# Ledger of designs, part 21: VH-VL binders against Spectrin beta chain, non-erythrocytic 5 (SPTBN5)

Target 1, 109 residues: Spectrin beta chain, non-erythrocytic 5 (SPTBN5), of Homo sapiens (Human) (q9nrc6r3533to3641)
Amino acid sequence: TPTMEGSLEFKQHLLPGGRQPSSSSWDSCRGNLQGSSLSLFLDERMAAEKVASIALLDLTGARCERLRGRHGRKHTFSLRLTSGAEILFAAPSEEQAESWWRALGSTAA
Below, E stands for the ipSAE of ESMFold2; O stands for the ipSAE of OpenDDE; V2 stands for 0.75 times the mean of E and O plus 0.25 times the DockQ between their complexes.

## First folded at step 14 (VH-VL; framework fv_anetumab)

Design Y1 (from X3 with light chain V29I; at its last look DockQ between E and O 0.65; V2 from the best seeds 0.00; counts 0 for: pae E 2.8 > 2, unsure alone 74.8 < 75)
Fold by ESMFold2, look of step 14:
Structure Y1 (fold): chain C 109 residues (1-109), chain A 122 residues (1-122), chain B 111 residues (1-111)
Amino acid sequence: as target 1 above (109 residues)
Amino acid sequence: QVELVQSGAEVKKPGESLKISCKGSGYSFTSYWIGWVRQAPGKGLEWMGIIYPGSSKTRYSPSFQGQVTISADKSISTAYLQWSSLKASDTAMYYCARLYYDFWSGWSFDYWGQGTLVTVSS
Amino acid sequence: DIALTQPASVSGSPGQSITISCTGTSSDIGGYKYVSWYQQHPGKAPKLMIYEVSNRPSGVSNRFSGSKSGNTASLTISGLQAEDEADYYCSSYTSSSTLVVFGGGTKLTVL
């Protein structure tokens, strides 16, 4: 039973080691938060069956911050991993962005 | 060494069924998506769909949804493309290709099979 | 209804540099790091030449380089050789109903 799941857009802001990506853009996914892990899936079908995640992110020690649209989207938050990577997320609504932020914050550490 | 070896050329008549194969070796077959790409004579590459052999999950290009079936048998490291009823317009070269994907490092078709020529004529 | 636009053909003489363009919308080229380029000789399977916009796989000559600006990705071949005569395809990932999209292809003729 995931703590949180739903549609998100994401953008890779920093790579592991804090490196800048050579290019970045907003992509779509389904997010699934379970335990200390956030899985990103290509679509709802993949997410529902928990298969072939496009990312499996370890949230241990992660930091989550609300961004308020600093990167061309309205309902945004960031997730900074201990690896130095940072992913920006956008939810379909402000309510969902707050829900994700609270769920990710309670899961980190 | 990563290899994708496809089944041999096929000559068929309209209305017949066909299943062509793509056998992967030299890597963890169940850990990578396999895509199918069509190339009609004298034309460009068209992505048809992908399968994750570890779970047999598929995703099709809208142009090919309902037109073909993509499947895999992970016990023999083989992916398949099949038609229930071939049309003359299905005459093409068909490639399988491994989708390299890593969330942090890339997204591409890094290894390709040699192709299977399918000819459908009356 | 998504397409990547490439010129149908380009040509150059041995030793020259040529550039092949690949233009799309912001949802398929603009900010995506997933732009890749494939070379296909007649009767052969495609070969990956460039991934992540500008990276070369091991064994691909540094005469091949890639770049992106706005909605256009570019493949540049310097020091053109007869063996470079082939069809070239760009591709990109998209989050619409199409997972992968290929450009229409560009025939490179070495004069």
Scores: ipSAE 0.190, ipTM 0.711, lowest interface PAE 2.8, mean pLDDT 84
Fold by OpenDDE, look of step 14:
Structure Y1 (fold): chain C 109 residues (1-109), chain A 122 residues (1-122), chain B 111 residues (1-111)
Amino acid sequence: as target 1 above (109 residues)
Amino acid sequence: QVELVQSGAEVKKPGESLKISCKGSGYSFTSYWIGWVRQAPGKGLEWMGIIYPGSSKTRYSPSFQGQVTISADKSISTAYLQWSSLKASDTAMYYCARLYYDFWSGWSFDYWGQGTLVTVSS
Amino acid sequence: DIALTQPASVSGSPGQSITISCTGTSSDIGGYKYVSWYQQHPGKAPKLMIYEVSNRPSGVSNRFSGSKSGNTASLTISGLQAEDEADYYCSSYTSSSTLVVFGGGTKLTVL
């Protein structure tokens, strides 16, 4: 199963049910991909200890696409969940964005 | 119903240690962050830090990092705020509050303790 | 770091509508996604009045409402009543090392 961990920025684009958030901005997190689950943490330390995740995303049936510089960040990709929720992510580099996209894509497929 | 009950008022001298408490009830204590907020006399609210009782993970405001210690005993649904050596400037009301936060629903301090007044004077 | 600025004081007459602003810096990242407002009467603990910019907890009067435009969140109190006289604080979550930040507070006087 694919695994990946790293720093990300995230922006909620659609809430579960496909609803628009009242406000949305880019926030920082630590992503941890294990199998079909993506966990988001506030920081690296919390991620390392696997405590108090702010999100546990089921990637089953999810769709991941590269955004390639849209939405005010350079190394971006989107994650659309079966719940209708859509989260935009930004990686620190193009290489990392590509890695995340591939990892998430393989899991969602 | 959710309730946070804090320990009683404290009168201390500079240099003394102190540990105040905040007991939660009416909810899953280990599933919510608990925060401590300071309010000096006639001043505003200052966030000090938070703890996740389920794991005892803590985060501190930079202004309070190393100045206080936040802990919790989940077996008795109690969070603590302590000082090793009080200063006169620590004189303030201290509130604990339940912090609700998740990825989709946002965050807020939705329930507050009644506050603990700490007076430090020589 | 992130800071929220509120007016020191606002005032209004009974029945009027008043607005309290909470403005952050332009460099704030994610700090205004979740804005909360708290009411504090003298000698009492703060009470949550608005969360996530515009949501009202159960039991809070519908006279209280919240909004946001740009870097400024606003608390509006309509049909001002004497019991509304209190201090009001805005707060936000941040993605920095300072996870939570409070505004300086606004004293509301009902004339």
Scores: ipSAE 0.470, ipTM 0.842, lowest interface PAE 1.1, mean pLDDT 91
ESMFold2 (binder alone), look of step 14: mean pLDDT 88; pTM 0.916

Design Y2 (from X3 with light chain V29I G31S Y32H; at its last look DockQ between E and O 0.16; V2 from the best seeds 0.00; counts 0 for: pae E 3.1 > 2, unsure alone 72.9 < 75, placed apart)
Fold by ESMFold2, look of step 14:
Structure Y2 (fold): chain C 109 residues (1-109), chain A 122 residues (1-122), chain B 111 residues (1-111)
Amino acid sequence: as target 1 above (109 residues)
Amino acid sequence: QVELVQSGAEVKKPGESLKISCKGSGYSFTSYWIGWVRQAPGKGLEWMGIIYPGSSKTRYSPSFQGQVTISADKSISTAYLQWSSLKASDTAMYYCARLYYDFWSGWSFDYWGQGTLVTVSS
Amino acid sequence: DIALTQPASVSGSPGQSITISCTGTSSDIGSHKYVSWYQQHPGKAPKLMIYEVSNRPSGVSNRFSGSKSGNTASLTISGLQAEDEADYYCSSYTSSSTLVVFGGGTKLTVL
């Protein structure tokens, strides 16, 4: 059983190496946190079957911060990876954003 | 060896329907996105859309949303491109291609079908 | 509809080096965006020559190299050969999505 899963929107804020992307946009996914690995899937069916993840993110040493509605979405948080990459996420509700933040924070040690 | 084999050339009249195919082999068909690319005579390449055969999830280029239907039958490792009513402007070469996707680096088409020429006239 | 800008044609003699450019806005091609290049001989399907700006797939000659500076990606072909005569397309994704776009294409003529 994953430690956290649910619908998210995401936006690439920084690329690996910490460089600014030329631009990025918000896209939808299903997130699945298992151990120190966050998998992103295109939709609920793919996430349930764990098929064709669009990203598999190693959270070892990662940091997670609440953004509380910045960047054009409500209920947001950021995930900064040791590679220097940073992804912004938006949850469907404040409660879910808080749950994600707590789960990701406990994993990032 | 990865291969994408497309159905043969088509000559059609305006208003007719058409469904062309792309059969994948030499790899796990359900594990890769497959895309359709149009090339009108003497023109460049245009991305039309993609499908993930494992889930049948599709994503269309804004220019082609509602213009064609992309589908797949994973039991026979085949993707399809379909028109309900052809127009003369649909005359083009149509390629299927396998997508390589990396979350950070984007999209590339690493293997291509041989193309299907669709001619719509008279 | 939106395409990356490439020269319509370039030419070179055997043994020379030539460069094909692909220019977009910072939203289509920028310092951090990745670009791929495709070669298409007449009557043939396109072939992937370069991915991630500068990487070659297995089986592609090291005479083909890619680079990016600012909003312009470049494909360089060294030691030009008759077989290099083809159309060349760059591709990238749009500024607002993960959608793929192609440049308008460049016809390379080997004189």
Scores: ipSAE 0.156, ipTM 0.664, lowest interface PAE 3.1, mean pLDDT 83
Fold by OpenDDE, look of step 14:
Structure Y2 (fold): chain C 109 residues (1-109), chain A 122 residues (1-122), chain B 111 residues (1-111)
Amino acid sequence: as target 1 above (109 residues)
Amino acid sequence: QVELVQSGAEVKKPGESLKISCKGSGYSFTSYWIGWVRQAPGKGLEWMGIIYPGSSKTRYSPSFQGQVTISADKSISTAYLQWSSLKASDTAMYYCARLYYDFWSGWSFDYWGQGTLVTVSS
Amino acid sequence: DIALTQPASVSGSPGQSITISCTGTSSDIGSHKYVSWYQQHPGKAPKLMIYEVSNRPSGVSNRFSGSKSGNTASLTISGLQAEDEADYYCSSYTSSSTLVVFGGGTKLTVL
């Protein structure tokens, strides 16, 4: 199963149910991909402890696409969940964005 | 309704040990961080640390690391703050507060205990 | 320790609008939306007034509003009333080892 961990920025684009958030900004997080689950943490220490993640996203049936610089950030990709939620992510580099996209894509497929 | 009830006021001498409590009710105690906040007389709020009762994982402010111990007993939905040896400078009001955050919501101390006054004097 | 900067005091007359600033850094206020504001009356526990920069918990008057620009968050109280006289603290998550940080507090006096 694919695994990946690293720093990301995220932006909530659609809430579960496909609703638009009242406000949305780019915020920092630590992502940890294990199998079909993506965990998001507020910082590296939280991620290392693997306790009290801010999100545990089930990637089953999810769709991941590269955004290629849209939405005010470089190295971006989107994750659309079956819940209707859509989260935009930005990686620190193009290489990392590509890695995340591939990893998430393979898991979601 | 969510409620945090703290133990009563304490009057202690320097060098004495102390353990104060914060009991949560009206919510899943193991699913939220509980934080401790100190407020010295006439001063501002100081974050001390937090504990996740579901795992007993703790995080301390650097200023309070090693100075206090935060623990929890999830079987009775209670969090604790303790000192092994009190100092006069520990005189303060101590609040526990529920820290709420998730991916889709905010980050905040949304519910607070009534506070426990600790007075340390010779 | 890291601290958020607030003015020591602000004042206003009934009916006026006042704003309390809270200045942090790119490691806290500037990097996310996890900014909250608390009201504390003398001898009472703090009360959450604003969370996530601009959201009000149930039961909080719509006279209270929050915003953020850069590293500075702001609490605005419109239609100032006598009962608004209290201390106000901002707070933020921080990516530093501190994790949580409070402002120094602002004493609001209603003239």
Scores: ipSAE 0.084, ipTM 0.776, lowest interface PAE 2.1, mean pLDDT 91
ESMFold2 (binder alone), look of step 14: mean pLDDT 87; pTM 0.912

Design Y3 (from X3 with light chain T94D; at its last look DockQ between E and O 0.75; V2 from the best seeds 0.00; counts 0 for: pae E 3.4 > 2)
Fold by ESMFold2, look of step 14:
Parts: C-alpha cells; structure tokens; sequence
Structure Y3 (fold): chain C 109 residues (1-109), chain A 122 residues (1-122), chain B 111 residues (1-111)
C-alpha cells in the first residue's frame, strides 16, 4: 500500500552539506514511497521484504524537479533534501518519471 | 563496544559436517549484514556471502553458492557458517565481519571476529 | 566480472611514503563504487583502515590516506613505521548486486 514504488536508477549529485561525492555514477534500486519517507532497496526482492534498505530519506521540506533527460539519462528528476543532499533519479519510462514526480511533489513539505 | 566472537578452532576429517558460529554484541544485531570471509593458509581474503539476521536473507559469492550454508539465530544474536561434508580444501581461517553500509558515506566491514581456524585432514 | 588487482608486494624505509594501488577492471556503472582498505598483521583479523575511498574510521592514524583516480584506488602511508609492515587488501562492494570482492593483497615490507 505504498504511495509509489518501482525500479529507479539513481546518482548522488551532492552529499549532505552540498559536498561533491567521490562516486558519481548511476546505480539501480527499488524505490518505495510511504508517507513522507522514501526507502531505497537493492532490488525488488529486498523491497518487498523490507530488508536492509540502502537509504531511508525524509522528504519533509524536500524539492523535486523534472530534469527532462539531463545527466546522461532520459526520464529523470531530482530530489533535493533539506540536508543539502541531492539525488538524481531515472525512471524506466516517461510515464513512470511523471508518476514519481507527482507522488514526490505531493509528499514533499 | 561492538564485538563479534567466533567459536573455537576445529580439527575435522573429510566428509564430516561442521557449523561454526559468530556472536554479535554491543549493537543492534538484526540491523546489520554479517559477512563470512575465508582465508586459506598463506592466501588472501575471499568473500563467501552475507546474511541479514533481521530476516535471514542471504547472498552468496558465486564461488561458494551451494558449498556452504549461512544462517542466523537472532534470538541469541548469532550467525552461522555450515558445511554438510567438509573437504581438505576447506582448511582455512574463517572470519565473520559486520557490513556497515550508509548511503552517504559508503560501506565497509567495520568490525571483524577473531577468526575460526578449520583444519580438515585425514 | 568485478576484479581488483593489487601489486604482490611493496617496500619502503622508515619515514618514507609508499602507495599501494588497487585497480578495478572494466566496471562502467555499479561495479566499482566504494573502496575500502584493510590492514592485516600475521595471525590477526583484518582491520578497517579506509572506507569510501578516502575516509578514516576513528582511531586510524592520519598517516594513512586514500584516493581514487579513474579505476584505480590508492592507499598512501606516510611516515612509514615498522608497525606498518602487514598485508593490505582493498575491497569493493557493488550495492546493485550485493557482490563483494577483495583484491589479492599486498605485502608491505618495512626495510
């Protein structure tokens, strides 16, 4: 019963405090949005079992923007957290990117 | 203090079964992956697999899939590595280690057990 | 396949700086993102020295530093001391596949 879930690719653009990460490549995950929390898991199996999330992100005060294919991927959006961290996401399709963007926008702040 | 305490050294014959243990303390045992690492005499470190004790989910290195069983009993904060039939080539030091993974700061095996020496010979 | 290549051995004299390399193979995305370094003295368990390429855990001397360029991570030990004589392993963790790999190890000899 999550608000939104699905496969995503992500890229850490900025670390907390706005610092540049030493790793700047795209990775795969499963996203699970529940209330104001976005959980990222290694894959669908881990997400379905809610095992060892790789991230649990508090979206309070967060900003979500469509990127329209920037940063070497199509179907992209960004998520900027109040910590100063920024994560880029790529969805498998434009429809899914829009769904994520709308779900994240209605949940943020 | 975070501590991983492993069971004592074992001397076995080929074909015998064995289950060695790794008891975690000083942290939330169910909240971290535990990995098993083999080191054959005079050789390097080899990752065997990991378990998440909170759910007993496992991932094995391709080289060890089907060769060992990794399990955990969260009620006593203990992870296990088990063979159904030992081979002489299983002679090695076996370490358990806690996998710390943080989305922002990366990953590491931040705490290691003292090791369990397993000797398999005729 | 993810593989990490280290030199078999490195040596230096007390007070010098030495660097140990750890080179990944073709891992464009997801295969080589996080590098950690472990020190192992004979008969002892490995000890975490560096995580996330360049960070030191509490209690690790600032003589140890890490860096990465392209597909090569490096561990640098400055002010080399006799106690630094040990085996050193790099490791990579691919969060996408939950696959861990260790380099073959480097024996550091302090002359």
Amino acid sequence: as target 1 above (109 residues)
Amino acid sequence: QVELVQSGAEVKKPGESLKISCKGSGYSFTSYWIGWVRQAPGKGLEWMGIIYPGSSKTRYSPSFQGQVTISADKSISTAYLQWSSLKASDTAMYYCARLYYDFWSGWSFDYWGQGTLVTVSS
Amino acid sequence: DIALTQPASVSGSPGQSITISCTGTSSDVGGYKYVSWYQQHPGKAPKLMIYEVSNRPSGVSNRFSGSKSGNTASLTISGLQAEDEADYYCSSYDSSSTLVVFGGGTKLTVL
Scores: ipSAE 0.152, ipTM 0.711, lowest interface PAE 3.4, mean pLDDT 83
Fold by OpenDDE, look of step 14:
Structure Y3 (fold): chain C 109 residues (1-109), chain A 122 residues (1-122), chain B 111 residues (1-111)
Amino acid sequence: as target 1 above (109 residues)
Amino acid sequence: QVELVQSGAEVKKPGESLKISCKGSGYSFTSYWIGWVRQAPGKGLEWMGIIYPGSSKTRYSPSFQGQVTISADKSISTAYLQWSSLKASDTAMYYCARLYYDFWSGWSFDYWGQGTLVTVSS
Amino acid sequence: DIALTQPASVSGSPGQSITISCTGTSSDVGGYKYVSWYQQHPGKAPKLMIYEVSNRPSGVSNRFSGSKSGNTASLTISGLQAEDEADYYCSSYDSSSTLVVFGGGTKLTVL
């Protein structure tokens, strides 16, 4: 199963049910991909200890696409869940964005 | 119903140590962050730090980092705030509050303790 | 880190509508996604009045409402009543730094 961990920025684009958030901005998190689950943590320490995750995303049936610089960030990709939720992510580099996209894509497929 | 009950008022002298408590009930104590907030006499609210009782993970405000210690005993659903050596400037009301934070729903201090008054004077 | 600025005081007459602003620095736009408002009467603990900019907890009067435009969040109190006289604090959480910040507080006087 694919695994990956790293720093990301995220922006909520659609809430579960496909609803628009009242406000949306780019925030920082630590992503931890294990199998079909993506956990988001506030920081690296929280991620390392696997405590108090702010999100546990089931990637089953999810769709991941590269955004390639849209939405005010470089190295971006989107994750659309079966719940209707859509989260935009930005990686620190193009290489990392590509890695995340591949990892998430393989898991969602 | 969710409730946070804090320990009683304290009167101390500079240099003394102190540990005050905040007991939570009516909810899963280990699943919510607990924060401590200071309010000096006639002043505003100051965030001190938070703890996740489920793991005892803490976050401190830079202004309070190293100045106080936040801890928790999940076996009795209690959070603590302590000083090793009080100063007169520590005189204030101290509140504990439950911090709800969710990826989809946002955050808030939705429940507050009644406060603990700490007076430090020579 | 984010910083929130509130007016020191506001006043209004019974029945009027007043607004309290909470403005952050332009560089802290991300920190204003989650803005909360708290009411504090003298000698009492703060009470959550608004969360996530505009949501009211159960039991909070619908006279209280919240909004945001740009980097300024606003608390509006309609049909002002004597009991509304209190201090009001805005707050925000910066997820990037895991820090909570409070505004300086606003004293609301009902004339």
Scores: ipSAE 0.363, ipTM 0.811, lowest interface PAE 1.2, mean pLDDT 90
ESMFold2 (binder alone), look of step 14: mean pLDDT 90; pTM 0.925

Design Y4 (from X3 with light chain V29I S91Q T94D S97L T98S L99G; at its last look DockQ between E and O 0.53; V2 from the best seeds 0.00; counts 0 for: pae E 6.5 > 2)
Fold by ESMFold2, look of step 14:
Structure Y4 (fold): chain C 109 residues (1-109), chain A 122 residues (1-122), chain B 111 residues (1-111)
Amino acid sequence: as target 1 above (109 residues)
Amino acid sequence: QVELVQSGAEVKKPGESLKISCKGSGYSFTSYWIGWVRQAPGKGLEWMGIIYPGSSKTRYSPSFQGQVTISADKSISTAYLQWSSLKASDTAMYYCARLYYDFWSGWSFDYWGQGTLVTVSS
Amino acid sequence: DIALTQPASVSGSPGQSITISCTGTSSDIGGYKYVSWYQQHPGKAPKLMIYEVSNRPSGVSNRFSGSKSGNTASLTISGLQAEDEADYYCQSYDSSLSGVVFGGGTKLTVL
C-alpha cells in the first residue's frame, strides 16, 4: 500500500549533477510514494497500470521543503535528490501539499 | 549492439490481412517501448503507436486507432504490426523503432529498423 | 492531430551554416519538453542526430548542434558538406495528446 499517492504538477528546477535545464515549465503527473521510492507516471491511466513510470526517484538522503506558493503555483514543495537534481511540485490543495511534505520528509529521513 | 530487424517487403491486394514483424536484439527487449512509424511515399514520418513488451500495454495515435493492431511476443523479442483488411492508402514504408523514455532526457527513437515496404494495389 | 511546423526546404553551399526550425506549443516544445532531431537519406531509415534538445549521440559530428527558445527548436549544421543533403525531422512528446509528434520534415539541399 502506498504511503501517499495523487495528482501533482512538477517543474524540473535542476537536473542531475545540479545542471541548469535549458528551459523549464510545469507539467502534470501522478505520484505514488512507496517505501523510500517516489514513482511518477505520465497520467492516471499509466499510474493505475503502474507501467512505464516517467521517473522512479530514490528518496534516501533527499531533502523536501514547503514553498507555499512560490514559482508561479500554489500549494508547492521542492524535492532535492542526492544526485543534485531538484524538482518542484504543486499539489491540488494545501492539505495535499502538507500531506506530501510530511510523507516525503519522513521517508527521506 | 542494438539491432531491429524487420520482415521483408510485402505486395498485397485491398482486403487482405497482413502482419509484419520487428525483431530486437542486443538489449533487454522488455525494458523499452517499441514504436511503429509510417512514411507514405514522398511524405513525412507519422507515429502510429507504441507498445511496452514487458506488459503488452499499447498506445495508439488517434489517426490509427482501430485501423491496426500492435502486439509483441516477448519470448522471441518480436513486435508486430497487423491489418485485418488492407486499403490502397496503406501503401507506405513502415519502421519500427526503440523508444527511449526517461524523465531527465525525454523521448527519443534511438534505434530504427530497416523498414518494411508494404504495397497495396488492386 | 498536432504536428510540429518545419520549413519545407532549406539550401546552402558547402562550408556554410544553415538552421532548420521546428515550432510547436507549450504542450510539446515549450518549457521542460525535450526535442530530438533525425536525419534521413533517400531510401534509408531515419538516424538520431540530436536528443535532449542539444545532445549528440556518439558518432555524430559536432557540426550538428541543437537549441531551443520558447516554443521553437533549432538544428544548426555548420561547415555544410554534400553528405548532409537529406531530410530532417524534429520530434517531441505532446502532453495534451499523450503521444509522440513529428515535424513535417525539411529537405536540405547542398548546392
Scores: ipSAE 0.018, ipTM 0.653, lowest interface PAE 6.5, mean pLDDT 83
Fold by OpenDDE, look of step 14:
Structure Y4 (fold): chain C 109 residues (1-109), chain A 122 residues (1-122), chain B 111 residues (1-111)
Amino acid sequence: as target 1 above (109 residues)
Amino acid sequence: QVELVQSGAEVKKPGESLKISCKGSGYSFTSYWIGWVRQAPGKGLEWMGIIYPGSSKTRYSPSFQGQVTISADKSISTAYLQWSSLKASDTAMYYCARLYYDFWSGWSFDYWGQGTLVTVSS
Amino acid sequence: DIALTQPASVSGSPGQSITISCTGTSSDIGGYKYVSWYQQHPGKAPKLMIYEVSNRPSGVSNRFSGSKSGNTASLTISGLQAEDEADYYCQSYDSSLSGVVFGGGTKLTVL
C-alpha cells in the first residue's frame, strides 16, 4: 500500500460533476496519501495532528497525469476523480512530483 | 438557524480570573471550528485563537498564546475563553464566531456571537 | 506570517462606487483564495459580506462585490447608501500560524 506525505500546491480545475469553478487559484496544502485515500490539510500542523482535513479524496478509479509545467506551475500533475472533479497539484520539485504521480497512479490503478 | 450566544458583560479587577462562554446551536457543533476575536475600544478585530470542538484541538495567535485558554464542552455545544489573571489591557469586546471552510468552498467566519464586553479596572 | 493592510478610511457620496483594498505583505494572499470581508456597524458584531474573494452570503446586497489581483483583494460597494457607513475588515488564513489574520480595518464614511 503506497504512502506519501508532503507539501503541495493545489488548484481546483473541475468541481464534482465536471463543472467549472467560478474562481480558482493555486493554494498551499499538505497531502497525506494512505492507501486509496488522499487527505489534504491546510497546513502541516493540522496534517500532523490529522485534524480538520479539507478533503478526503477516494482514489478508486481515479486518474493521475503529469502536466509537466502547464497551468503556471512547475512540477505539476492532475488528479481526476470518478466524481468528475479534477484537481491540479504542484510539488516543490520534479522528484517529488514524480513520486506523487507514481504513488497516486499505483493506488488509483 | 445557526446561532452563537455569548455570556453577559463582565466587570472585573486586575488579577482576577474570568471565563466567558459561547453556546452554539442550529448546527453540528463538533464539525466547525470556533474562533475568538478581541476588539479593544476603538480598535480593530484581533484573532485570538480557534478550537475544534470535535477534538478539542486549539490554535492560538502568537500574541495570545499563553495569555488565554480556549476550551470547549461539546456536550453542551459551548466554547470558552478564560484568563487566569486579568489585566487592564484585557478590557475589550470579545466575539466568538463559527469558522467555515471546505475544499470546494470558502473560508470565513460566517456566524458571530453578539459579543461579550469585558471591563477590567481597579 | 501574512499581514493584511487596509486604508484607514475611505469616503464617498450616496450613489457612488467605492473600493476598499486589502494588501498582503507576502505573496501568500496572492496564492490563497480565502479572503473574506466583514462589515461592522458601531456597537454591533461583524457581519460576513464576502467570502472566498467574491462570493456573497445569502441576504447580502448585490451592491457588495469582491475581487483579487495579485497580492491585493478588493471590496467594492456600488450605489453607496447611508447605511453602508461602517468599518470593514478583510480576513484570510495564515498557514504559518495555522490560523486567521484580519486587516486593520477601514472606516467608510458616506458624505
Scores: ipSAE 0.119, ipTM 0.779, lowest interface PAE 2.4, mean pLDDT 90
ESMFold2 (binder alone), look of step 14: mean pLDDT 90; pTM 0.932

